# Designs tried in a protein design chat: VH-VL binders against ER membrane protein complex subunit 8/9 homolog. Part 29

Target 1, 192 residues: ER membrane protein complex subunit 8/9 homolog, of Dictyostelium discoideum (Social amoeba) (q55fm0)
Amino acid sequence: MNNNISITTEALSKAHLHSFKHHASSVNGILLGKADKNSILITDIIPLFHTQTLLPMFEVAMIQIEKYCRDNNIDMVGYYHSNQCIANELEPEPIAKKIADRLNNELNNMCFLMISKIEVNRPSGLVSIDKVGSDWLKNRKTLITIDTTSNSEDINEILKRNLQNIKESQIYDFEEYLSNPTRDWLNKSLVL
Below, E stands for the ipSAE of ESMFold2; O stands for the ipSAE of OpenDDE; V2 stands for 0.75 times the mean of E and O plus 0.25 times the DockQ between their complexes.

## First folded at step 10 (VH-VL; framework fv_zilovertamab)

Design i5 (from f4 with heavy chain Q62E; at its last look DockQ between E and O 0.03; V2 from the best seeds 0.00; counts 0 for: pae O 4.8 > 2, placed apart)
Fold by ESMFold2, look of step 10:
Structure i5 (fold): chain C 192 residues (1-192), chain A 122 residues (1-122), chain B 107 residues (1-107)
Amino acid sequence: as target 1 above (192 residues)
Amino acid sequence: QVQLQESGPGLVKPSQTLSLTCTVSGYTFTDYRIHWVRQAPGQGLEWMGLINPSGGSTSYNEKFKDRLTISKDTSKNQVVLTMTNMDPVDTATYYCARAPYIWGEGRYFDYWGHGTLVTVSS
Amino acid sequence: DIVMTQTPLSLPVTPGEPASISCRASQSVSSNLAWYQQKPGQAPRLLIYGASTRATGIPPRFSGSGYGTDFTLTINNIESEDAAYYFCQQYNNWPLTFGEGTKVEIK
């Protein structure tokens, strides 16, 4: 059974810019929004790591994100990952699968998305990774829709403008927060 | 004093839609998920689904997914179960119960409502 | 779905003596197991979670043990108010599942 997955322009922009900021490495983060019976709407993302994911620090981040969710009427609905290696761009790394298993056990109703290139046949640049038996496998048939309710600008124009203005430098992840606690990894003041 | 209270009709005809309300009090609403569990007469307990108090995300037992919707109204401290196309086999006592909304904590139910018997009969 | 099997289904007991109820899971549930007491006409009451941790307000005569697939609820020094149905529940896997229950009654 297919979930209908949609993501707001704002959340999608933030996820791609996180990957662009750290284009020489793998990145990951948490998808926020609402997961219903047959649909998942992603309205925000929380960037986590861009070098190595340390599982104890991942657990710390999850506790804080859950508190944020309780305070802001929003839910964790999934996980995103972007690979460093172009040759296996859509194959989830072992650490990504381990994190997805941990989240799936906690959430039950979630999505796992890989960040890829924006193309005509993949306008969001995202690919769903589905749990099949004990493994996580890409599903190219799942269409991830861009929800333009709050921002109708073309995602390509948003990314071009922000990259030209080096706005990705203003996106912080949890790893950066650990090094400098003044960096707001929830990106509450960010405007894209 | 933590309390959970189910309310709704005691009788429903086959094919009709059941709507039950769980009203909660005595604790911070966002600290716990609300689950629905039912118990047919003389039978064991059966988990139906849950709702997050934060964004209202849901998760359902696959057995009920096609007929079951769980929603919330935070301003009223209420969670609502709606189940379509009721059948006599759905006759049961329906409970709402709360589980910790804490990352890594178990999914066990520390407080339950008193339950409401719903009979599905012509 | 993980099947939870309880034995015995009926357990006559004498006040002042211990009683034990067994719960077996069809797959490992690690320590993700809870026990409930349900008195006639009442909602279930949480006794034990994490296989062995007593819930708030539960007297020490209730104890739980086990790991993986085999779990035991022990009631030491049975009191007459302990006559009830007792259920185990696993929370390791979705969907959450319950044992069939054990009726504990005073001889």
Scores: ipSAE 0.836, ipTM 0.907, lowest interface PAE 0.6, mean pLDDT 90
Fold by OpenDDE, look of step 10:
Structure i5 (fold): chain C 192 residues (1-192), chain A 122 residues (1-122), chain B 107 residues (1-107)
Amino acid sequence: as target 1 above (192 residues)
Amino acid sequence: QVQLQESGPGLVKPSQTLSLTCTVSGYTFTDYRIHWVRQAPGQGLEWMGLINPSGGSTSYNEKFKDRLTISKDTSKNQVVLTMTNMDPVDTATYYCARAPYIWGEGRYFDYWGHGTLVTVSS
Amino acid sequence: DIVMTQTPLSLPVTPGEPASISCRASQSVSSNLAWYQQKPGQAPRLLIYGASTRATGIPPRFSGSGYGTDFTLTINNIESEDAAYYFCQQYNNWPLTFGEGTKVEIK
């Protein structure tokens, strides 16, 4: 388990946008970046579902994401999830744990992050979920930092700007792609 | 005190273009989204579209997308609705309404203008 | 589009009695439901948002409940000043949509 997780403002923005777009639903997706022995750097995300996660469709998505990662010299480094009600600070939903288990079997080094409220003492709004035995539990001691090397703006200002530009309407997840194949669920054209 | 006020012509001829202005006061113009909602006589409310005054980004009801344009004038704290090819079926009271769009807040309307009746008739 | 259906469309009420208005969504809107009051010749006024949260300045006799597809606006101890149209509105999905409105009349 890595104790040092960093996430770029771009990746963090995309994750929050996905959650915001579907704020009344649970959402999930894949974290992309680079993982080493001591740290994980998250530089992008791929949003997956905002309603029911079906394992067969999850598998289809993973195949495509793996290809994408190879083509773009980036790795899958984890999984993010938000429960239907972010404000409740609940444990991950059962389906989230199941997906995390599936990914943990495929990835040598991964993180599981829950999207939560942005707070002063937790500016990323993310909480690490660690595997403990056969279960997944919150680990609030895990350090998650915002990588500000490319953007030094306050995360709240970034999120505000995104809302001002209605950026949530421009992000699409895999589920939306399934409904409309013209949707760019990889969000390659998304400019934040 | 928060105030929104619609202004424009009360009568438009068929096929002509409607232009309405929403003037806001009592708060920072760029802190809230402005929506347009109309209500035909004896009918329910219909959402038309919105604008983010800060950046000028807009979103439209698909029903009106081809005819409706929403713009802003920050210097005047005004939002303008322009709708082309008006038809008698477009006769309605038109409202502008304020809505928060901050994270954790909903897309409900906390303040409304008084509305302005627009009649489309020959 | 999500269709919001209100029942009843007309509701005569005796002063002092409670009034209940139902709003049903064609699909789940979670708690993203607002209620408005509109008196004749006036603009709508926000009563409830988040299905159950009263807006600032709204008397406690107004309450909202529900989740998913079924919602209720309750007006306890109805007063003459409560005569108005009441609308529900979902803001879970675009486009935003409203109910037909319910006319509350005082007997």
Scores: ipSAE 0.124, ipTM 0.726, lowest interface PAE 4.8, mean pLDDT 93
ESMFold2 (binder alone), look of step 10: mean pLDDT 92; pTM 0.943

Design i6 (from f4 with heavy chain I102V; at its last look DockQ between E and O 0.82; V2 from the best seeds 0.84)
Fold by OpenDDE, look of step 10:
Structure i6 (fold): chain C 192 residues (1-192), chain A 122 residues (1-122), chain B 107 residues (1-107)
Amino acid sequence: as target 1 above (192 residues)
Amino acid sequence: QVQLQESGPGLVKPSQTLSLTCTVSGYTFTDYRIHWVRQAPGQGLEWMGLINPSGGSTSYNQKFKDRLTISKDTSKNQVVLTMTNMDPVDTATYYCARAPYVWGEGRYFDYWGHGTLVTVSS
Amino acid sequence: DIVMTQTPLSLPVTPGEPASISCRASQSVSSNLAWYQQKPGQAPRLLIYGASTRATGIPPRFSGSGYGTDFTLTINNIESEDAAYYFCQQYNNWPLTFGEGTKVEIK
């Protein structure tokens, strides 16, 4: 991908919270923000699943997310996934690739990011998954920039604080919404 | 009544930059995507790119990606097409068209502008 | 890119008779196929989307069928006002692509 990818601390923290809440499972969701020919800015995320991804339910979620995006002047710009939150397991699961294909077919301009551990050379803990032909391949060389324009606080400090405050208990995904419709899976009220 | 209207220069010199404006009315600007499609004289239709007026995201036909930029002005309900390094081969009627902003089925064009002919000539 | 091939490119029709235009995709586009009418000097007008759904205000004379790679636009009881170019368009894959167009002429 030729896009320069940036992610806000808020969006990044939400993604990590989702992963942490379901640390024993794979998780996935939608990336929101703005995408142009040269760059993708991720400003929010919508968490989707933490057990199994069912394509019919994915489609239902996408319809709702699309409406949400229209109503809030933001766009879907990508897909994030974590394989059981194992840092060394960066190869996307087959279902992740299918979802990425579906989303790519809809958006045409998008990114696919895997959640991994935060490292010195990867401060976001995100790895870009690039579409190569008909496949999706990890690209560890792609740097995901943390956008600190709205919050200059170090991401590690933010994540630490969130864990101390048990903020992961406050984030809900679409799967949880399906089990309990009172759950705010769009996380409109989540304050980090 | 839904209306799209293209405006801009009808004549552009080679190597110059084309700028076209699509002004929309009769509906909520951010509820629909805006696409640009061109048609060379006596030829078929060619998709160029799109913009989501809601978030501002764009997508381009790879053929035009290096030369084409699509932007918006929400306050004016306008979408702007900018294409650099124009060539006589780019002579065409340029259309902006509306597409439903609906997951899975929003890539057809339910309303079109009248189109504006752009001739690239010395 | 998905190539959309229309046949015929020219179709003379007698008023009152039906007209059929074929559109073939180089690969499956599922039901993500639209048809447009374009009269001389005018912009295209949406006729059919989803392969078979008529757009609002489109007369029942116009119908679309097909799935996958083969699609057909049928105009029943052709009228003089139906003289135009007709284009198919797939929106299953990027980039969006159109057929060459079929010129329907009234005899």
Scores: ipSAE 0.888, ipTM 0.942, lowest interface PAE 0.5, mean pLDDT 95
Fold by ESMFold2, look of step 10:
Formats: C-alpha cells, structure tokens, sequence
Structure i6 (fold): chain C 192 residues (1-192), chain A 122 residues (1-122), chain B 107 residues (1-107)
C-alpha cells in the first residue's frame, strides 16, 4: 500500500539546511513523526552523518534516538539521504540502502526519502525511494506534501532567510557530536 | 506485577464493528509495543498488528489492513483494537501481548493477556 | 509470509522421559524464533527466544536449538504439568507467524 507522506515546514527546513551545511558531501539522518496505516507525517529530523557512515556508530545513534522518541511521544518513521554528486542526486548510495533495509526490518512502516532540488513540480525537494522486492527504487510519482499547520510560510522563503543568516551552521549532526559532545545533535534549542 | 487484560463484547453480529480494549499495568507503558494476535477455535495463532506506545505509530498484517485500526490512550494505559465488517470467520480468541521496545531486540512476547473470545454470529 | 510447520501435532509423553518438538520455517529466520507454552484457559507463556535463550523463570528442563529453518524445543524430565500446547513463532520477517501448535499430553 502507498502511504501519503507529509512533512512539516520545520522538519523540511532542517533536512535541507543539513544538506546545505555539508553541500560537498553526502548527508543522512532519521525522520521522526507518526506512521499510520495510510499515512506518514514527518515532524522532525535527527541529522546523523556527513562523511562516511560507520554502521556500529549508526547503531549507537539509533539506541539514543529511540530513547528520545519514548521520552517525547514521537516515533522513528524513516530515513533521509542526500548525495554529494549532483549528477546522481537521486540514486541512493549502497550505504543508504543498507541503512534503509535495517530500518525497514525494525519499523516495517517507514519511508526512505532522498533530498533533491526544490522545484515547482517537486515543492518539498524530496523524492520517495520505495522498497520493490529486494531493491530500493525511486518513485518520482509520489508527492511529499508540506504540512503547514504549525508554520504556513513558503519553504523557499524560509530557506532563503536561513541561508542568508547562516543558520545552517547551527545544525549539528551525530558525527559532529562524536568529535565534540557539547554539539547538540538533537538540536533541541534550534530556532529557524 | 505485569498484567495485560482484554475487554470487550463476546458477541458481534456480522458486518458490525468490533472494539476490544487492552488494559496494561505493572510496567512502564512506553517500554513495550503492544501487539494483537488471534486464534480461531481449533486453529493456530495469527498476528494482526502492533502499535508503538510512544507516538502511536502502527503496523498491520496486510490480511487485515483494510478493516483493522489500532489506537492507544496513554493516560489510561490502554490500547484499542477496532475491526470493521466482522464475519463469522473472524470468530476467535483475541489476545494482546507486549514485545520489547528496544532497538535491535526481537519481536517476541514475554507477557500476554488471557484472551477474550469473540463470536461473530447472527 | 513465512510458514512455520510443527511436528508432531500431537505428542503423548511419559513423565520423566525427554520429548522434543520440531519447528520448520519455509525460509531462513536466522535465530529469530520463540517458543511458547499454553495451557487450556490460560495466557501463553514465553519459554524460549532467540532460538535458544530461556526466558526468565523457565526451568532448565526446557531448551531450544536450531538456526535458519530447523528448530527444536526439548523438554527433559517431562512433568505432568508440562501437558499443554506448544507453539513456535518467527520474528525475522513481517508479518510475524506461528506454528500450528503441538499438543503434549501424558500417556
């Protein structure tokens, strides 16, 4: 069954800004929200890596994110990835597929999204990667809707403003936390 | 001590909607997922679906997806199963059971309710 | 769906002797297998998880073995209280699936 995928303006902004902060590399992270029978709503993201993802460190991050979810009445609902190479921006890297498989086995009900360019025909800049048999394949037909319930500003204006103010520098990921534990990779105090 | 208890009607007419409640106690509600499993008379067990205690995300056996809904009321330590369009073939004992909500842990059930028999008959 | 096949479906036993129940999966479930005991009118009781790990409070006379597709529950020194239904369950794949059950009865 096809889930209707929605993402809040806030979560979408964080994901794009994480990718923009590390625009010369691949980035990834975890999507948080609620996954129901026919819908997935993404309300937050947790940035993870911007260089090479090491699976043992991914497992450590997952344990902490799960605790965070239990404490905050929120669920892991998926995974996002952004490629470093613009020419192949929608082809998931092998590590991204491995992580998606790992998550799919744990969650059963999740989404895998690639971060791409925001365009009139793709307002969120996200593309769903669907599990088809043993493979993960692009589904350009799936529309990821922006949920404007809490923030009705246009996503392009939000990104423009935050990039002008260099707010992406304030987004930390798990990899940055590992090198300096004062870097809050859960971004609990971040205001965009 | 840990306890799970199912409650609801024992008799439902065909095409009507079944609603069952699983009330849990003796443990921290958010530490375990709740699953529903049923057993028709003289037959094996059948997994129906689950709900996360944290955000309430659900996952369903595709056999039941069109008519099964699982929800929770955290303030009451309750999980509710709702199943529409009941048919005599749905006559079964319905169990709720808990599984660890721990990354990487298995999906096995360390505590079960005693089950409630639901008969679907006119 | 992974089909779990239990053998035998009925198992007469003599107290003090060992008994074993087989569970075969239609494809590999690695070690992601659990065993349960259910007495009439009672809730199922977890015996074994991870194919071979006894749940807390389960007597050592219960043991599990196997990997992949073929699994065995062994009950050593059968006691009269062990008369019950026994089920295997895989949790490697969604949906979770169960064996048909084995009725263990005192002969």
Amino acid sequence: as target 1 above (192 residues)
Amino acid sequence: QVQLQESGPGLVKPSQTLSLTCTVSGYTFTDYRIHWVRQAPGQGLEWMGLINPSGGSTSYNQKFKDRLTISKDTSKNQVVLTMTNMDPVDTATYYCARAPYVWGEGRYFDYWGHGTLVTVSS
Amino acid sequence: DIVMTQTPLSLPVTPGEPASISCRASQSVSSNLAWYQQKPGQAPRLLIYGASTRATGIPPRFSGSGYGTDFTLTINNIESEDAAYYFCQQYNNWPLTFGEGTKVEIK
Scores: ipSAE 0.816, ipTM 0.899, lowest interface PAE 0.7, mean pLDDT 90
ESMFold2 (binder alone), look of step 10: mean pLDDT 91; pTM 0.935

Design i7 (from f4 with heavy chain D31E; at its last look DockQ between E and O 0.84; V2 from the best seeds 0.85)
Fold by OpenDDE, look of step 10:
Structure i7 (fold): chain C 192 residues (1-192), chain A 122 residues (1-122), chain B 107 residues (1-107)
Amino acid sequence: as target 1 above (192 residues)
Amino acid sequence: QVQLQESGPGLVKPSQTLSLTCTVSGYTFTEYRIHWVRQAPGQGLEWMGLINPSGGSTSYNQKFKDRLTISKDTSKNQVVLTMTNMDPVDTATYYCARAPYIWGEGRYFDYWGHGTLVTVSS
Amino acid sequence: DIVMTQTPLSLPVTPGEPASISCRASQSVSSNLAWYQQKPGQAPRLLIYGASTRATGIPPRFSGSGYGTDFTLTINNIESEDAAYYFCQQYNNWPLTFGEGTKVEIK
């Protein structure tokens, strides 16, 4: 497990937009960036599902994501999940843990993050889920740093602006792509 | 033709740092993962770690995590292994090996370097 | 860590006869099993991956079988050039692990 997790404002914004767009559902996706011995830097996300996660479709998505990563000199570094009710900060759904296990078996070095409320002591609104034995458990003590190297703007202001501009309508996940192949689920054209 | 070649010192003193370079050719550098595997004389193979040349992410065998660092130089198509605090027990032939960068498939080694013997001795 | 156990560790074979090497995993590795050949003074060469798929350029006399915990490498009509060490490797779980190796000798 890495002790230092950082996420860019862009990546964080996308994750929150995905959750917000489907606020009545659980959502999940892949975290992209770079992982080394002691740290993980998240610089982008790929949203996957907002209803039911189907493992066969997950596998199909992962093949495409991996190709995308190779083509864009970025790596898969983790998994994010949001439960239907963010406010309750429930434990990850069983399917989330299964996906995390699958990803961990593939990546070996990865993080699992839950989208939660933005608080003073948790400005990212993310909670680390750590693998403990054969289970995944919340570790609320783990701090996730917002990387402001590329954008020094306050994350709350960014999120507020995004909502005001209805940016959540512009983000698409893999599930939406399956329903409509014209949807850019890699969100290459998304400008935040 | 796919080629991997290890280079570095054949002799390292105890407590010193080993640095090995894997130079690859004959394919697109970022399309495959590079692993390091070592083999002590007369012994089996031991996986050490890997790097994704595309994004630069690394993964290590926990046994070596504290001492081992793997890095890359994309401009030179090179992967570098650095291991600190070498001990005679670390005497081995060190290999870099290529693995397919394919989801669910890419953890076997389709091409290997010739290997370089590293002896740790006073 | 998954322990890979090979049997036998030494296998003398007469030319023209078949050779079989067993690899047992301490836990299931599904079909994520590879076999390598290593001749003296050389690097390992990939023979089989996915438990049963021959790598490119590998002669048909080499075959792999098995799933879960028990795997077999079979060399039909053994040739003198097949004298080497053979290793299995699981890639189902981290860290990646290898068998001890089997020395195939030609009588």
Scores: ipSAE 0.891, ipTM 0.944, lowest interface PAE 0.5, mean pLDDT 95
Fold by ESMFold2, look of step 10:
Structure i7 (fold): chain C 192 residues (1-192), chain A 122 residues (1-122), chain B 107 residues (1-107)
Amino acid sequence: as target 1 above (192 residues)
Amino acid sequence: QVQLQESGPGLVKPSQTLSLTCTVSGYTFTEYRIHWVRQAPGQGLEWMGLINPSGGSTSYNQKFKDRLTISKDTSKNQVVLTMTNMDPVDTATYYCARAPYIWGEGRYFDYWGHGTLVTVSS
Amino acid sequence: DIVMTQTPLSLPVTPGEPASISCRASQSVSSNLAWYQQKPGQAPRLLIYGASTRATGIPPRFSGSGYGTDFTLTINNIESEDAAYYFCQQYNNWPLTFGEGTKVEIK
């Protein structure tokens, strides 16, 4: 009924670092994990775009991600977006809503998350955008918890350490893969 | 050579829990989603829910969400439907059916099981 | 939920003649519509998907047409083996929904 959204420390740090790598632009990507009737667990993310989302290329990425999911016993469970403009940090851009609609039509059971800054009242830095009727609206009441099972380090310390070491430069997205196919946008060898 | 087969009890008493198993063969289990559809006697078909064969994510018709759980056992090529608090109105033939697990492809069912009749009565 | 209404509910047919079954959606489903055949005591069989695309192994005498809310399954040159129940199904919206079915009988 009420979605309980959890995200692993690893997935959360990848999403924030993707946004930090491209801080001058909007970024987006796909959330991976498992979605049940009352909960969604996010265990990985796949970064997609950091300049402009081209819908035909988005469709190509989805085909490849779905195949990856079938081969690795994991599911697409959602979409994340980070806005360039801080003034409207949590307001989803029209393209993000269009992508979310496309995903919702395929998945039926998914979450749409906006990346914002980490605060005391928002420890993950994430805000759920819920489908209400035909629109997508912010829902600050949706609980987004950090699953620390595999990594109990504080997310702020992880991000500080990785930014200090410029580790975000090693995160590739699908857009970068399109220009250089040697860039592993699935980031399987990434160590944060 | 694609085959889906439902198995489980034909009779369930009111308030009991129904458990049905769909066993599949003749295709790669992870290439298709499995859906459950039921048909009450003399009535139309009703979609109940689905499960992804990959990570096991599920999606349910809201009518059944509180009572219905769909799970899988990939090692046995099986999908299990569990529905609690059965009532005589739940008397129906229950089918499992597969739909393409391909991005952008429709949710149409190219193969169905033969169905299993479940009667809910004292 | 999208309601799928089939007409007629019963359709007597003569072998060699064409027959048509109508399916109407309560709102647009674009071309996201499938047709199934179900013979007594057997599993449903996919005939048409995408409103007009024949499934593999389906004879050309079966054809589908329509877009939006109104769809038709046409069976040309009816054969005795075509006696069965026929259902439409939309897959444009969740939940997936089916028509009530049309009983086709050789009469």
Scores: ipSAE 0.831, ipTM 0.905, lowest interface PAE 0.6, mean pLDDT 90
ESMFold2 (binder alone), look of step 10: mean pLDDT 91; pTM 0.933

Design i8 (from f4 with light chain G50K; at its last look DockQ between E and O 0.83; V2 from the best seeds 0.85)
Fold by OpenDDE, look of step 10:
Structure i8 (fold): chain C 192 residues (1-192), chain A 122 residues (1-122), chain B 107 residues (1-107)
Amino acid sequence: as target 1 above (192 residues)
Amino acid sequence: QVQLQESGPGLVKPSQTLSLTCTVSGYTFTDYRIHWVRQAPGQGLEWMGLINPSGGSTSYNQKFKDRLTISKDTSKNQVVLTMTNMDPVDTATYYCARAPYIWGEGRYFDYWGHGTLVTVSS
Amino acid sequence: DIVMTQTPLSLPVTPGEPASISCRASQSVSSNLAWYQQKPGQAPRLLIYKASTRATGIPPRFSGSGYGTDFTLTINNIESEDAAYYFCQQYNNWPLTFGEGTKVEIK
């Protein structure tokens, strides 16, 4: 909806780590930050699922995320999804579109981003998915800017370092939390 | 006790910008969303937009999106409505209203300000 | 936008009698429906949310029912203090929309 989408290196790194950790599966999660009339700034993410997204469990997660947002002065601003393989640039899965619709119904002002491969002309590796009527369609023309105000380091270097340090093993999603409640699916302690 | 209070000019000239302030008290400012709703004389209620005081995110009725800006001042527990290019048709009582910040439950208004009448006239 | 249509727009009622106001949505709003009371010169007051849940402090004589597109606000044993405008509001879809309002008058 908004033409100006920005994402911090931290948020972007987390999203990619989630995708990488579960590279053989589709993954999804919530985008956090601030959304205004003309722009959306993404400053964090909450990873949700890497296998099957169950709507009842999604609802449970969202209740918790909303509380988290209130407590930390941040807002839900969108949804991210990755197909089974990042290299797979197909349209979002049907369940992703359903979740996006649910979120859009709650937030009204939100973005839907797909994680894709990082390219020269797409340094974030993210593709905007726009709501068109009752459907969600890729809009590759939408520029997603990497916000470097807090960290000027090149995103490729950050991602490389994270992989070298096996940081993907330290990120947990809500699904993993359901299997093991000791897992910090909000990733409060994750340092990238 | 929960209180919301609108304040601002009661008279605005055409093409001028309206600025209204909603001051809230009696609860934690960031725990609830603040909406703006207006009511033209003898007419129904019209939703204008909202702000999440916690993160500062806003959402607008498309009808007003180009003219309306909602902002907050957390230090003062205030939400500000700014609307440009006012027209006599914008004459209305303007309300700020509180809505629960609860997933799947919010978007109704449990507390309202008293409202402030804004007349747009030459 | 979802259009909320109230009927009747004017409802004269004798004290002690029940009053019923209908609200119809142009499309389903599930249970995401609220009712408000507005007295002259005052701001709206929340009566019902989630179609049938009374707000805190609202007398039991006020009740809401319905699901989907058809909703009803019922005021049992109407009192003189109940003279007011009543509005329904859907919050299932954006933008939020209100009914036209029903003026309840005491005979």
Scores: ipSAE 0.892, ipTM 0.944, lowest interface PAE 0.5, mean pLDDT 95
Fold by ESMFold2, look of step 10:
Structure i8 (fold): chain C 192 residues (1-192), chain A 122 residues (1-122), chain B 107 residues (1-107)
Amino acid sequence: as target 1 above (192 residues)
Amino acid sequence: QVQLQESGPGLVKPSQTLSLTCTVSGYTFTDYRIHWVRQAPGQGLEWMGLINPSGGSTSYNQKFKDRLTISKDTSKNQVVLTMTNMDPVDTATYYCARAPYIWGEGRYFDYWGHGTLVTVSS
Amino acid sequence: DIVMTQTPLSLPVTPGEPASISCRASQSVSSNLAWYQQKPGQAPRLLIYKASTRATGIPPRFSGSGYGTDFTLTINNIESEDAAYYFCQQYNNWPLTFGEGTKVEIK
């Protein structure tokens, strides 16, 4: 069924920053928040991979994120992916579809979002990909709005400010944590 | 000892709203999802929906989506089923049951409530 | 929705003898299949999950087998206390679905 998807300014900023930090590759991660019958609210994201997604490591990350959710009264509500190849910006890669299937089998009520360019006609820069039969296809009926309750700043200004940090990116993903465990992939101390 | 107990009205008139409460004890509330399942007299069991104990996210059988709301009160270890516009065909025994909240584990129910019969008639 | 079909729907048994209940899925559910026992006035009791794994505290006379679409619950040494309603449940696909149930009763 069609869901209305809302994402907080903070969560949206983190997803775009993850994609920009690793602009030469595909990135992915988990959407956190609350999913109800007619709506999904995304309040945070957990960045995962920016090179090749290794399925055994994805399973390890899911166990850890689930524990985080139990401890913080928040739920996994979806998955995001950003393509390396601009020519197929909105077409999910096979690995993204496989992860979405795996997550859908666990959650049932979830969203799959592709990160795209922020534009006037797509202010969030996100596109919903819905399960249709055995495939995952773009769904233009799904409304994706930005929840500005906690932060009403324009996302372009948030992104511009954070991208001008030369190397000291404050967002880390699970892949970076695996290489250096001092990198907090839950981004508890991130300041946007 | 793990217990799940349903409570609520045994009789509801057509078009009214049903509210059932599942009170749980004897385990850590956030370790299990709570599901609702019903069984009409002489018929099989029917899965209705679930709620996550963590953030309260829900998932519903599409058959009930427009009428069914599942909510929780963590401080009371309670899950509440609310179902609007009741019809005589909704006469059934309603159960709550718990399933593991563990990534990769199955959605099988290791503990159930005893069920509560709800009759919908004028 | 995956339809779960149980046979037989009624099963008279003699204590000491084996009994088998079949559960068939309308499409593959892999090993994501559970079996339950329910006696009148009691909560359902999990017997088997993952097609063949016995739940904690379940006597070894209960066993499950099968994969894909065809599953069997076997009770090898029927005892009088085993008279009950038995049903299967798949958890491979949403929505979760149940078999119609089998009433096992002593002849």
Scores: ipSAE 0.818, ipTM 0.896, lowest interface PAE 0.5, mean pLDDT 89
ESMFold2 (binder alone), look of step 10: mean pLDDT 91; pTM 0.938

